# VH-VL binders against C2 domain-containing protein 2 (C2cd2), part 11

Target 1, 194 residues: C2 domain-containing protein 2 (C2cd2), of Mus musculus (Mouse) (e9q3c1r45to238)
Amino acid sequence: EPDELRRRESDTLLSWILTRDSWGNQWQAAWVTALNYEAEKRGGPLRLSFQKDPRPQSLQLTVEKVSSVVKSTQEKVVICHVVGETLQFLVSAGPASATGSECQLYDVHLSPFHLKVEFHMEEKREDIQIRWSFTHVPETAIKIQPQAPGEKQALGVNMLSEALEDLFKHLVNAASPSVFLSTKPTQVKEAQSL
Key: E = the ipSAE of ESMFold2; O = the ipSAE of OpenDDE; V2 = 0.75 times the mean of E and O plus 0.25 times the DockQ between their complexes.

## First folded at step 1 (VH-VL)

Design T9 (framework fv_telazorlimab)
Fold by ESMFold2-Fast, scan of step 1:
Structure T9 (fold): chain C 194 residues (1-194), chain A 127 residues (1-127), chain B 106 residues (1-106)
Amino acid sequence: as target 1 above (194 residues)
Amino acid sequence: QVTLKESGPALVKPTQTLTLTCSFSGFSLSTSGVGVGWIRQPPGKALEWIAHIDWDDDKYYNTALKTRLTISKDTSKNQVVLTMTNMDPVDTATYYCARTTVEYTYGSGTYEYFDYWGQGTLVTVSS
Amino acid sequence: EIVLTQSPATLSLSPGERATLSCRASQSVSYMHWYQQKPGQAPRPWIYDASNRATGIPARFSGSGSGTDYTLTISSLEPEDFAVYYCQQRSNWPLTFGQGTKVEIK
């Protein structure tokens, strides 16, 4: 298949997911789940807990490179490389042996971010599986802002920066968030506030 | 790290209801793409898939057993529960629970397969 | 449902020999996985998505196939390879397993 056709397919799939009612929420939730899983299995001086931004966000993704793979007549896999402006999380961080009260909240931005995205479609299925991973995470893309500046906050930011860089790099081409999206008409309940 | 363990009665009388619990650690059923299934194996016979539950509470059942089966999850307790009604001696088997998740490396794709299994629990159905 | 038929039911071979195990589906499948099971133990993931070795699986094991016909090959049997091997499809619900091929020592 030519590159033009592959580009159109990936653009169409990306546009489709961006129009789903809960896409932004599912996108952030999948990231938070993957990041928390990776953080919890690792040692280190800090204990990290990721939370998604509670406010819905409009997310724009741009396709940079595409390819498509067909494994059988019953399935199709479209792979593309995507760039996004900003990926945002709330992160609770504290010493590995801390009680919950010793943790502090930080705003973490990854800007820009680059992903490999796979759209997996099966002929007889009513859903599409979307899975993705980082292609690279440069240190300059990670921005950290404390929620409540305090006495040792500058030192905590340096430790958190190192931990986040290590964590994100372990998700490059190795671990992937995943979401299943239904192709049938559905209504998803809005996220409830606390 | 990732562990699953089945628990339930070792002996069940014909016509009774069986309840099995799968307790797990090292992962969460709130994680997108993760699921837990139940597979049974009668002594000396082949593996038979019986039920599956995904992170989003979608449930799937073996067609021949569907009217007898209920699967549910308690995400806060890290447990999946299987209930099977009207037990019969032919239901005597080792019952396993096992995890599915999507895993891949660059340039390849991996669909769901049962990557971690419990040790199994033998359920004997007799009077 | 998709029926998986494994052949042969039993392979009696000696260490060092090549083993070829077949799994045929009643209709075309997108994903085929293989599991190894030893007596008294839970099955272990062995080959996933037709040809990929699971973590820790020796290079002497290879999987191939597409559509309805899949094969698991052991290039040179080691003593620890004598076990039952099951294929499993992940294309349609309900999920189904083959009846197993027992690889036993002569």
Scores: ipSAE 0.000, ipTM 0.447, lowest interface PAE 15.9, mean pLDDT 79

## First folded at step 2 (VH-VL)

Design A8b (from A8 with heavy chain S32Y; framework fv_patecibart; at its last look DockQ between E and O 0.03; V2 from the best seeds 0.00; counts 0 for: pae O 14.8 > 2, placed apart)
Fold by OpenDDE, look of step 2:
Structure A8b (fold): chain C 194 residues (1-194), chain A 125 residues (1-125), chain B 107 residues (1-107)
Amino acid sequence: as target 1 above (194 residues)
Amino acid sequence: QVTLKESGPTLVKPTQTLTLTCTFSGFSLSTYGVGVAWIRQPPGKALEWLAHIYWDDDKRYYPALKNRLTITKDTSKNQVVLTMTNMDPVDTATYYCAHRYYDDSGYYTGAFDIWGQGTLVTVSS
Amino acid sequence: EIVLTQSPDFQSVTPKEKVTITCRASQSIGSSIHWYQQKPDQYPKLLIKYASQSFSGVPSRFSGSGSGTDFTLTINSLEAEDAATYYCHQSSSWPLTFGQGTKVEIK
């Protein structure tokens, strides 16, 4: 049916957009920003600092349940669910009172991830805000390990990892990352210089 | 093709230790995202998860049985071993090992896609 | 731990009829629910993953739906070969847990 084809094309287009390298960079940056914000807001005895994983990441995304709401002639919201492969972060963790040297660096993997994504489009702003949040964080999807592959995981490290996992789960659920896409026309001269 | 097969004693006396081995093929426990779990099912009863081991040797246990359970892997032999101490008749069940996968499309799943045939372990004097 | 409660425990159904099995979680698990089919003297087979995603090779008559705490497995037109016990399973939180099972028999 025409509707199914259109839906499929829409889903495919959104998936394709979300898998672009340029988007990937923004995506990760937004996550890091949001997670750090939540970490700071929460506080506590354990200090966390999130960083982008320097390793190249390819996002494989599935888009489903696309719906739209026209709020006005000038405002439209598109909502969809996105299932992704893996999110990777670096997390520095240590006591809140500790110096940087007392912090341990961890690789954090979230796989798969399920998101609710909202595209908020408002003509008068000339921007599109893309905001997303976890619909849930599967406990089995979170893997935390020291960045140094050769380090023996002592019992204490395992306990810390478990605590970190729980904390991370809370932070991910609380985080609301967002990015803004400009809809302003780019002058040809400016585009040629990029 | 992923396959798993459970092996070990089918009869254990009370208080003894059960050792089961899961031998698998079609995948490697060195592959990112891969895991193997043990799940048991008493006769006529529901499924009960026992333990899980990841490719990076991270381990998870059912809390109520944690002190009795040990899961290990030998990647070179494609084997996962479950040890359960102080067996009791209540532990009589079919024991399964199951695979968690990272699919060809690059998606991780928390579901168990492939299971062994299971091995019935009876605990009796 | 998260408790999964299935309904009904048992149902006898005429072939070609629609079968509905529900699974309720004691807390929200998003879409981290999976469905298995187990026939007598066989190992469980994955049918649906993450509430609504059909596993490879699963007949189209099987479908899943739901989110949060309430989930449903549907067999649109029951076949004789579908006689089995069905289990829901959550992977949202440790420890992993299963429903008590729903036995489907053919009339």
Scores: ipSAE 0.000, ipTM 0.533, lowest interface PAE 14.8, mean pLDDT 85
Fold by ESMFold2, look of step 2:
Structure A8b (fold): chain C 194 residues (1-194), chain A 125 residues (1-125), chain B 107 residues (1-107)
Amino acid sequence: as target 1 above (194 residues)
Amino acid sequence: QVTLKESGPTLVKPTQTLTLTCTFSGFSLSTYGVGVAWIRQPPGKALEWLAHIYWDDDKRYYPALKNRLTITKDTSKNQVVLTMTNMDPVDTATYYCAHRYYDDSGYYTGAFDIWGQGTLVTVSS
Amino acid sequence: EIVLTQSPDFQSVTPKEKVTITCRASQSIGSSIHWYQQKPDQYPKLLIKYASQSFSGVPSRFSGSGSGTDFTLTINSLEAEDAATYYCHQSSSWPLTFGQGTKVEIK
């Protein structure tokens, strides 16, 4: 029953992740960072800037399938595919030459959403790297709403929303955020300075 | 500890091709968001960005030099290689490779946080 | 291509005095500006990222400010070891560009 053992292992890792305060403090920031990185890398006339949502958001994830890869005697990767109910981002959009005050803020929801989550474990490390990416499936609905509707309802709003949706899909599909979480929760990770 | 070191010839004749290797440790080019760039500095002059390679093999070149530059990586060897064709005495400079990474809080930044010590390449007849 | 123009090109400053270096971008770059220190015969070292965020290990006398097109690096009380050339660098758009440099000497 190797598939059942892999599922139990991934359930344990996922449960560990979801209960960490460090995860709760880092997952959204890491995702926002990865999306902004992809936006900068892509470029173009429309600038998107992602923001951490100050409203409380907890990922409720259910494991669909699991696999694992042993890369060496010192390195193991556990891969699980998960489904979440709702994911929300705050996105500022405007011309690339514009300042933040000239950009319009949007709420973007994905429901349901699918992720590939990778747990990278190394013998010599006291932390685990968690890396995840969006799995594009047809059932995921993307909903984009301006935060100040009515005042911005002009001709071409539907075209802007479609262009924004396509760009958002591209960036989310390209992004692969990651965090390092300590296996010793009372010890603080110390950055090496040079 | 993140380190980078440039290696290659220090003397090149005009029209020859320069090949420089950046060997690094303390990070992987398979890590999301990581990039390595080549920057040069002619003696007594300002810094000049030449080329950049992302973790996913996406490549960028300074436009005026793009026909002369090639950047590649070998993730398994922890190396980035710059090739510059048709060298000229005006290309005499110290060549640096530099690491581009997430900040201490995990936010992406476009800064070059760690640099190699540089290698002076002289182009003369 | 975004041109970064630093001012001044050169400063000779009495120790303990304040040093101000400006960097002007040819178009808006938000906060995507970074500052480096290069001492004679050394490689550049990162000081300030994203306009105002200090890099690890950088003395508190160094600070950055600005947004849009006008940015400032400040050394609040110059020390002897701060004699160097300072560069700004933008990461808002390709190609990546540097300012021409500002040389700071101890008077």
Scores: ipSAE 0.013, ipTM 0.592, lowest interface PAE 8.1, mean pLDDT 80
ESMFold2 (binder alone), look of step 2: mean pLDDT 91; pTM 0.939

Design D2b (from D2 with heavy chain S54R; framework fv_dupilumab; at its last look DockQ between E and O 0.03; V2 from the best seeds 0.00; counts 0 for: pae O 12.9 > 2, placed apart)
Fold by ESMFold2, look of step 2:
Structure D2b (fold): chain C 194 residues (1-194), chain A 123 residues (1-123), chain B 112 residues (1-112)
Amino acid sequence: as target 1 above (194 residues)
Amino acid sequence: EVQLVESGGGLEQPGGSLRLSCAGSGFTFSSYAMTWVRQAPGKGLEWVSSISGRGGSTYYADSVKGRFTISRDNSKNTLYLQMNSLRAEDTAVYYCAKGGYDFWSGPSYFDYWGQGTTVTVSS
Amino acid sequence: DIVMTQSPLSLPVTPGEPASISCRSSQSLLHSNGYNYLDWYLQKSGQSPQLLIYLGSNRASGVPDRFSGSGSGTDFTLKISRVEAEDVGFYYCMQALQTPLTFGQGTKLEIK
């Protein structure tokens, strides 16, 4: 069936992307870059700096459905919806005048997370642009908490975790991360899978 | 217009219990920290307890810790203070106060106050 | 606990003249996020408290510009550039840097 063929094509494309060595490093960096861009655009008295979490984390994505395929004679766009288990990174928050030592670190977790992923391919290009955006689903938990929980904190700062969740939700909905991945075989082993 | 209405005050004996309520309207209740502040007759203001907007964090003055419990029901836009093991020193007007919102600095000031409810603890 | 000390405790003022109330904390109220966690409240006779100044120097909504807050760290001042009859009442400073939150003793502002 045509719908089943689209699913197979999307599953194969996603699987291929996830096996690229460059993907893991670019994925979270693109997210962090997009979030920092939106935080800087918004501005305000508090400086935010998003960082990917250096702690080990699994990146495992499952395709929920292929929502559309847009094509022309020269371009093809595949759009699919994916679910991931957990996305983690760190947020450094402090006054606009503060340095890194004067900022408070927060752990940020999204679990589960839902994305709309777009694969942009052009006839003569040797790379694929992958863009994605967060789709807010009621069951997605966004948790932000101080990284150093044992230290004494101002009352207002202790309560900031809930307020930072609200800010983070707004920034995530505005962010549109992207990467470019090469379509060329990296090693002979990858070429064999074609 | 923000409005806070306390209720549940009254006369009680030492060792007794009361539950205070504060109904909030005119604002998104779950977005703001809430606080109880009391004032003994002829005295100044004393902070009693605070609770974060979603209820994840609670804080108490040492004088009430272990005896009072702050809570909130965001579906009913209501703040509560359960007061157990009451003492004469708990006699006061109890004010409900809404935390202000400065997104970056956090809710650390009380921009709207109710009219208060009186608690009297006397034998 | 952070002790908040206000002076004076009683402040008679002629209408139209300036007034100044001092508040000193036993510890710095300047947080590393750049804010001074010090607020000022007015309680008029028979009424609940109302916010005047928050985070050291910001006027609350509806507060006339004759009220101003200044200071940082441990020393803070509330100034009224021209006292009006409606300004009568008790003024309290409060620190919100750490629990327990603590108020000053109060300053009674009176007209003649």
Scores: ipSAE 0.063, ipTM 0.569, lowest interface PAE 5.9, mean pLDDT 80
Fold by OpenDDE, look of step 2:
Structure D2b (fold): chain C 194 residues (1-194), chain A 123 residues (1-123), chain B 112 residues (1-112)
Amino acid sequence: as target 1 above (194 residues)
Amino acid sequence: EVQLVESGGGLEQPGGSLRLSCAGSGFTFSSYAMTWVRQAPGKGLEWVSSISGRGGSTYYADSVKGRFTISRDNSKNTLYLQMNSLRAEDTAVYYCAKGGYDFWSGPSYFDYWGQGTTVTVSS
Amino acid sequence: DIVMTQSPLSLPVTPGEPASISCRSSQSLLHSNGYNYLDWYLQKSGQSPQLLIYLGSNRASGVPDRFSGSGSGTDFTLKISRVEAEDVGFYYCMQALQTPLTFGQGTKLEIK
């Protein structure tokens, strides 16, 4: 019973942390970095470039199944599952030989998304590495559409969108975004904004 | 040219069953969500059901949940609506429309509509 | 469910004059992606509905430029700059933000 209460409190705290605006910014940046890395690694005839969508995004996250693993006397890993409503990105897509002007920009949405999040804590480090990976990919719906929906689209654009969807699912599944959380004391003013 | 052709409408008694079909052509069928919209005589438009392009997601109006089943065969470019436990209030012209939800928040405008097929439920 | 309310329900118009139809939603239709998930459809007598405007302000292919959609959030307007005889029919707004998809009651545009 006491352990359950502690778990609930931990879940609530983690959920709160993951909903902060500061985290949101790092979250998006980390995703973009990871996806671009995977895209480049994969290569192929289609060039993909991910970027943050400047438009507001809903980052409603639910934390579940928090567990702790002690790897050593100096290393602890906290693992949790995070469920979110929507992930949104902009993706420039076109032939690998195409210039930026020849690429089509797409809005990409994933909903819902499931993540495994790992908090790596080491005593010798002044920061915490947070890494996450996509889970339950088959259960995630994906929507890809040109950013300019008012443009006349040829049948070829639709085919590209379908191909992009499959490719994106693979990239998301392979991606392992990470951020570093500083454990250093911050100024009181910054703490008050939390 | 995009074409949608509905079929399968007819007269049924309350409690009966009917299966509607919609044949699509002129576009990559599997790339688009498909939707059924119905219109009762002299009434407005009512959304009935939608299915994602690959068929992984289905959506239903509360009025038809548990009774109707939307499905698709992308190899045949065909959309289906299995209607069971039909009621008088199900009487309507049923339109298939290109477009719909791929996921909950996805764009869903219907850029093409079929001519509709008439379903009449009467004792 | 999101309730869509159109006004007026009947719109008699003299040919050549402008027309305006309002559509209000009980919930904002502005998505986080910046688009309003509001569509306008026209159903002419004896015909299937046809798309006029999608995502609030985008004119569908083949739709004359006299049709325009505007608005954001909960208030939307379809405007016809100069009504023609061929514009007679029922106009419906529809939200596609979330299921269930819901239509307005329809506005009957007729020629005086």
Scores: ipSAE 0.000, ipTM 0.555, lowest interface PAE 12.9, mean pLDDT 85
ESMFold2 (binder alone), look of step 2: mean pLDDT 92; pTM 0.951

Design D2c (from D2 with heavy chain S31D; framework fv_dupilumab; at its last look DockQ between E and O 0.07; V2 from the best seeds 0.00; counts 0 for: pae O 12.8 > 2, placed apart)
Fold by ESMFold2, look of step 2:
Structure D2c (fold): chain C 194 residues (1-194), chain A 123 residues (1-123), chain B 112 residues (1-112)
Amino acid sequence: as target 1 above (194 residues)
Amino acid sequence: EVQLVESGGGLEQPGGSLRLSCAGSGFTFSDYAMTWVRQAPGKGLEWVSSISGSGGSTYYADSVKGRFTISRDNSKNTLYLQMNSLRAEDTAVYYCAKGGYDFWSGPSYFDYWGQGTTVTVSS
Amino acid sequence: DIVMTQSPLSLPVTPGEPASISCRSSQSLLHSNGYNYLDWYLQKSGQSPQLLIYLGSNRASGVPDRFSGSGSGTDFTLKISRVEAEDVGFYYCMQALQTPLTFGQGTKLEIK
């Protein structure tokens, strides 16, 4: 079946990418950079600053479906939807005028999460661009907790925690990180249906 | 500048319904909690209901719980109060108020108020 | 419910003289984060309330420095160092520690 072939070839492409050292070294930094760009662009009364998590984290992604494959004489673009098991970020939050020492650190957890992933391949290049963005699904849980937990009994304090969760969700939904990964022209099994 | 404009007040019979609206401008509406406060003729201020910036958390005074519903449409920068099963004691000027912000204490004070809309419930 | 009690309920004052309004809560308004969840509002005749003091002692933007708030726990005071004609109106304290949010009964400040 043509959809099964595209799925298997997309699975192969995704698996190859996820096992690259260059992917492992770049994906979190690319996400952090994109998130911080959106945070600065949005502004507002809260300052959020995302950090690379020093704790080891491997990203587990599985193809959910392939939404399109576009091919021309110079390039091929594969767009698919993937699901991830868990993601964690470190985020510092404080007033817009605060310095880093005046901020509180939070752990942010997403499980599960869904991405639209675009693989952009150019025939004459020795790299592939991977761009991804978060997609909305009802089952994604976003949890944010301070690393030094405090009390949440006052009305205003409870509303602050909710505001941070909503701001984080907005920034994740707006961010579109990307990386470039080195390839050899003949190493990637192509997902083909045409 | 921050502005809040209420509308939707009027005269109703006991058991009737009204929907109040409050249009916000001059600030990022979805970042701030919003509140309804009412004032009966010749009386003091009474808190009615509050809603978080996203609309995910709502809070009600016992006197209105089950009869009033607070909501917001952040795409339209508008706060609502649906008032059902109206009673004579609901007669008041209804103010919308914007929560202020302080990171350590949270949004727990009302730094801007609308001009109010009058609700009268009489037989 | 936290009951807020103001004193006095009526306060006639000569312009240029000081004024003081007391607010007492039935429970401590001091949260473990170190803040007192007590605000003061002024409502002038025919107008909406306006914030004067938040979190016990912080002056809101645009409020003259003749207004000050003090106190902690259950006892709070709003002071006006030199009353002006524009200060007439009703003054309310409000607690925002827990729902239901509650106001004091109001203090009518008036010029003699």
Scores: ipSAE 0.081, ipTM 0.609, lowest interface PAE 6.1, mean pLDDT 83
Fold by OpenDDE, look of step 2:
Structure D2c (fold): chain C 194 residues (1-194), chain A 123 residues (1-123), chain B 112 residues (1-112)
Amino acid sequence: as target 1 above (194 residues)
Amino acid sequence: EVQLVESGGGLEQPGGSLRLSCAGSGFTFSDYAMTWVRQAPGKGLEWVSSISGSGGSTYYADSVKGRFTISRDNSKNTLYLQMNSLRAEDTAVYYCAKGGYDFWSGPSYFDYWGQGTTVTVSS
Amino acid sequence: DIVMTQSPLSLPVTPGEPASISCRSSQSLLHSNGYNYLDWYLQKSGQSPQLLIYLGSNRASGVPDRFSGSGSGTDFTLKISRVEAEDVGFYYCMQALQTPLTFGQGTKLEIK
């Protein structure tokens, strides 16, 4: 019973953390980092560079259907659904030899996103490392479109957009984003009061 | 019931061309990657090519790059393999398989296979 | 490319006895999501290949429980607890971690 209580408390804390605005920012940043890593690893003639969309985003994340398994005293696996309205990225795509100015910039939109996510939580000193991967995306549309397509490149850009969509899906599947959370007593108390 | 039916195999001379087709049924065709695997007479299995569910991403074995083109028509639930510049070593039974990579499941196994279509390249 | 190496290439077995096939990959098949992308296929004489095991240890639908897959990283094993006559054929391991997808050489299981 004590262990079960601790588990429930941890689940509640995680749920609370995932709903914070600060987490949303970290979430996006972590994905950008992971996607860039996978893109580089993949290589190929097309260079992809992901970045956070500088435009204001109202990323509201909700967490549903939380389940957890304790793997060890320092490791916990949490499976849950993360739901949001819109997640946006920018991706620069062009030849591997091209400079940034020669690359085409695309908007990447996930809307809505409903991800089944597996979180690996590991305690490291006073911090918690959270690594995650999606296991299923049942209701998410991914749209990739150029920000400012030139008239002369319209046909080519469209074809590339479609290819990029699949490539993005692949990269998302391969990516394993991570963040470090510092646990403060104040945060725990706030979570417990919910 | 999931079914995959290959067609288009035949005899061709070196340098010739063939187009294989695979008709899928019993599942949402566009949701799954599709793959061609071939088997030369008396030999093992060799991956040839895969295509994503939408058709936007294609992958090829080095042995067929530049010669073969994988494509699909999701409106017809059909997978294609255009084979150009055929060589004797392309002689094989070509299997259509359900699987590869899709967005929902990631990298995937081949849970269903067609009966295969035979391609013979000989002078 | 990831090279897949099977052992043995020929496996004569007496019905009722266990069988084991090894598959080694030149690179780890462990994905960041925690799964090993290693599949096992069986091709019976005159038939198309069929899936036996996926993601290292998961039995495909309709596959008897006498078949099991184990291993992680670079070393994998397919086991048959009690070989039956219907198990005769060629067994192939395949990595699905990255392209090009690559198969092992195949193991021919025969009845003694």
Scores: ipSAE 0.000, ipTM 0.562, lowest interface PAE 12.8, mean pLDDT 84
ESMFold2 (binder alone), look of step 2: mean pLDDT 92; pTM 0.950

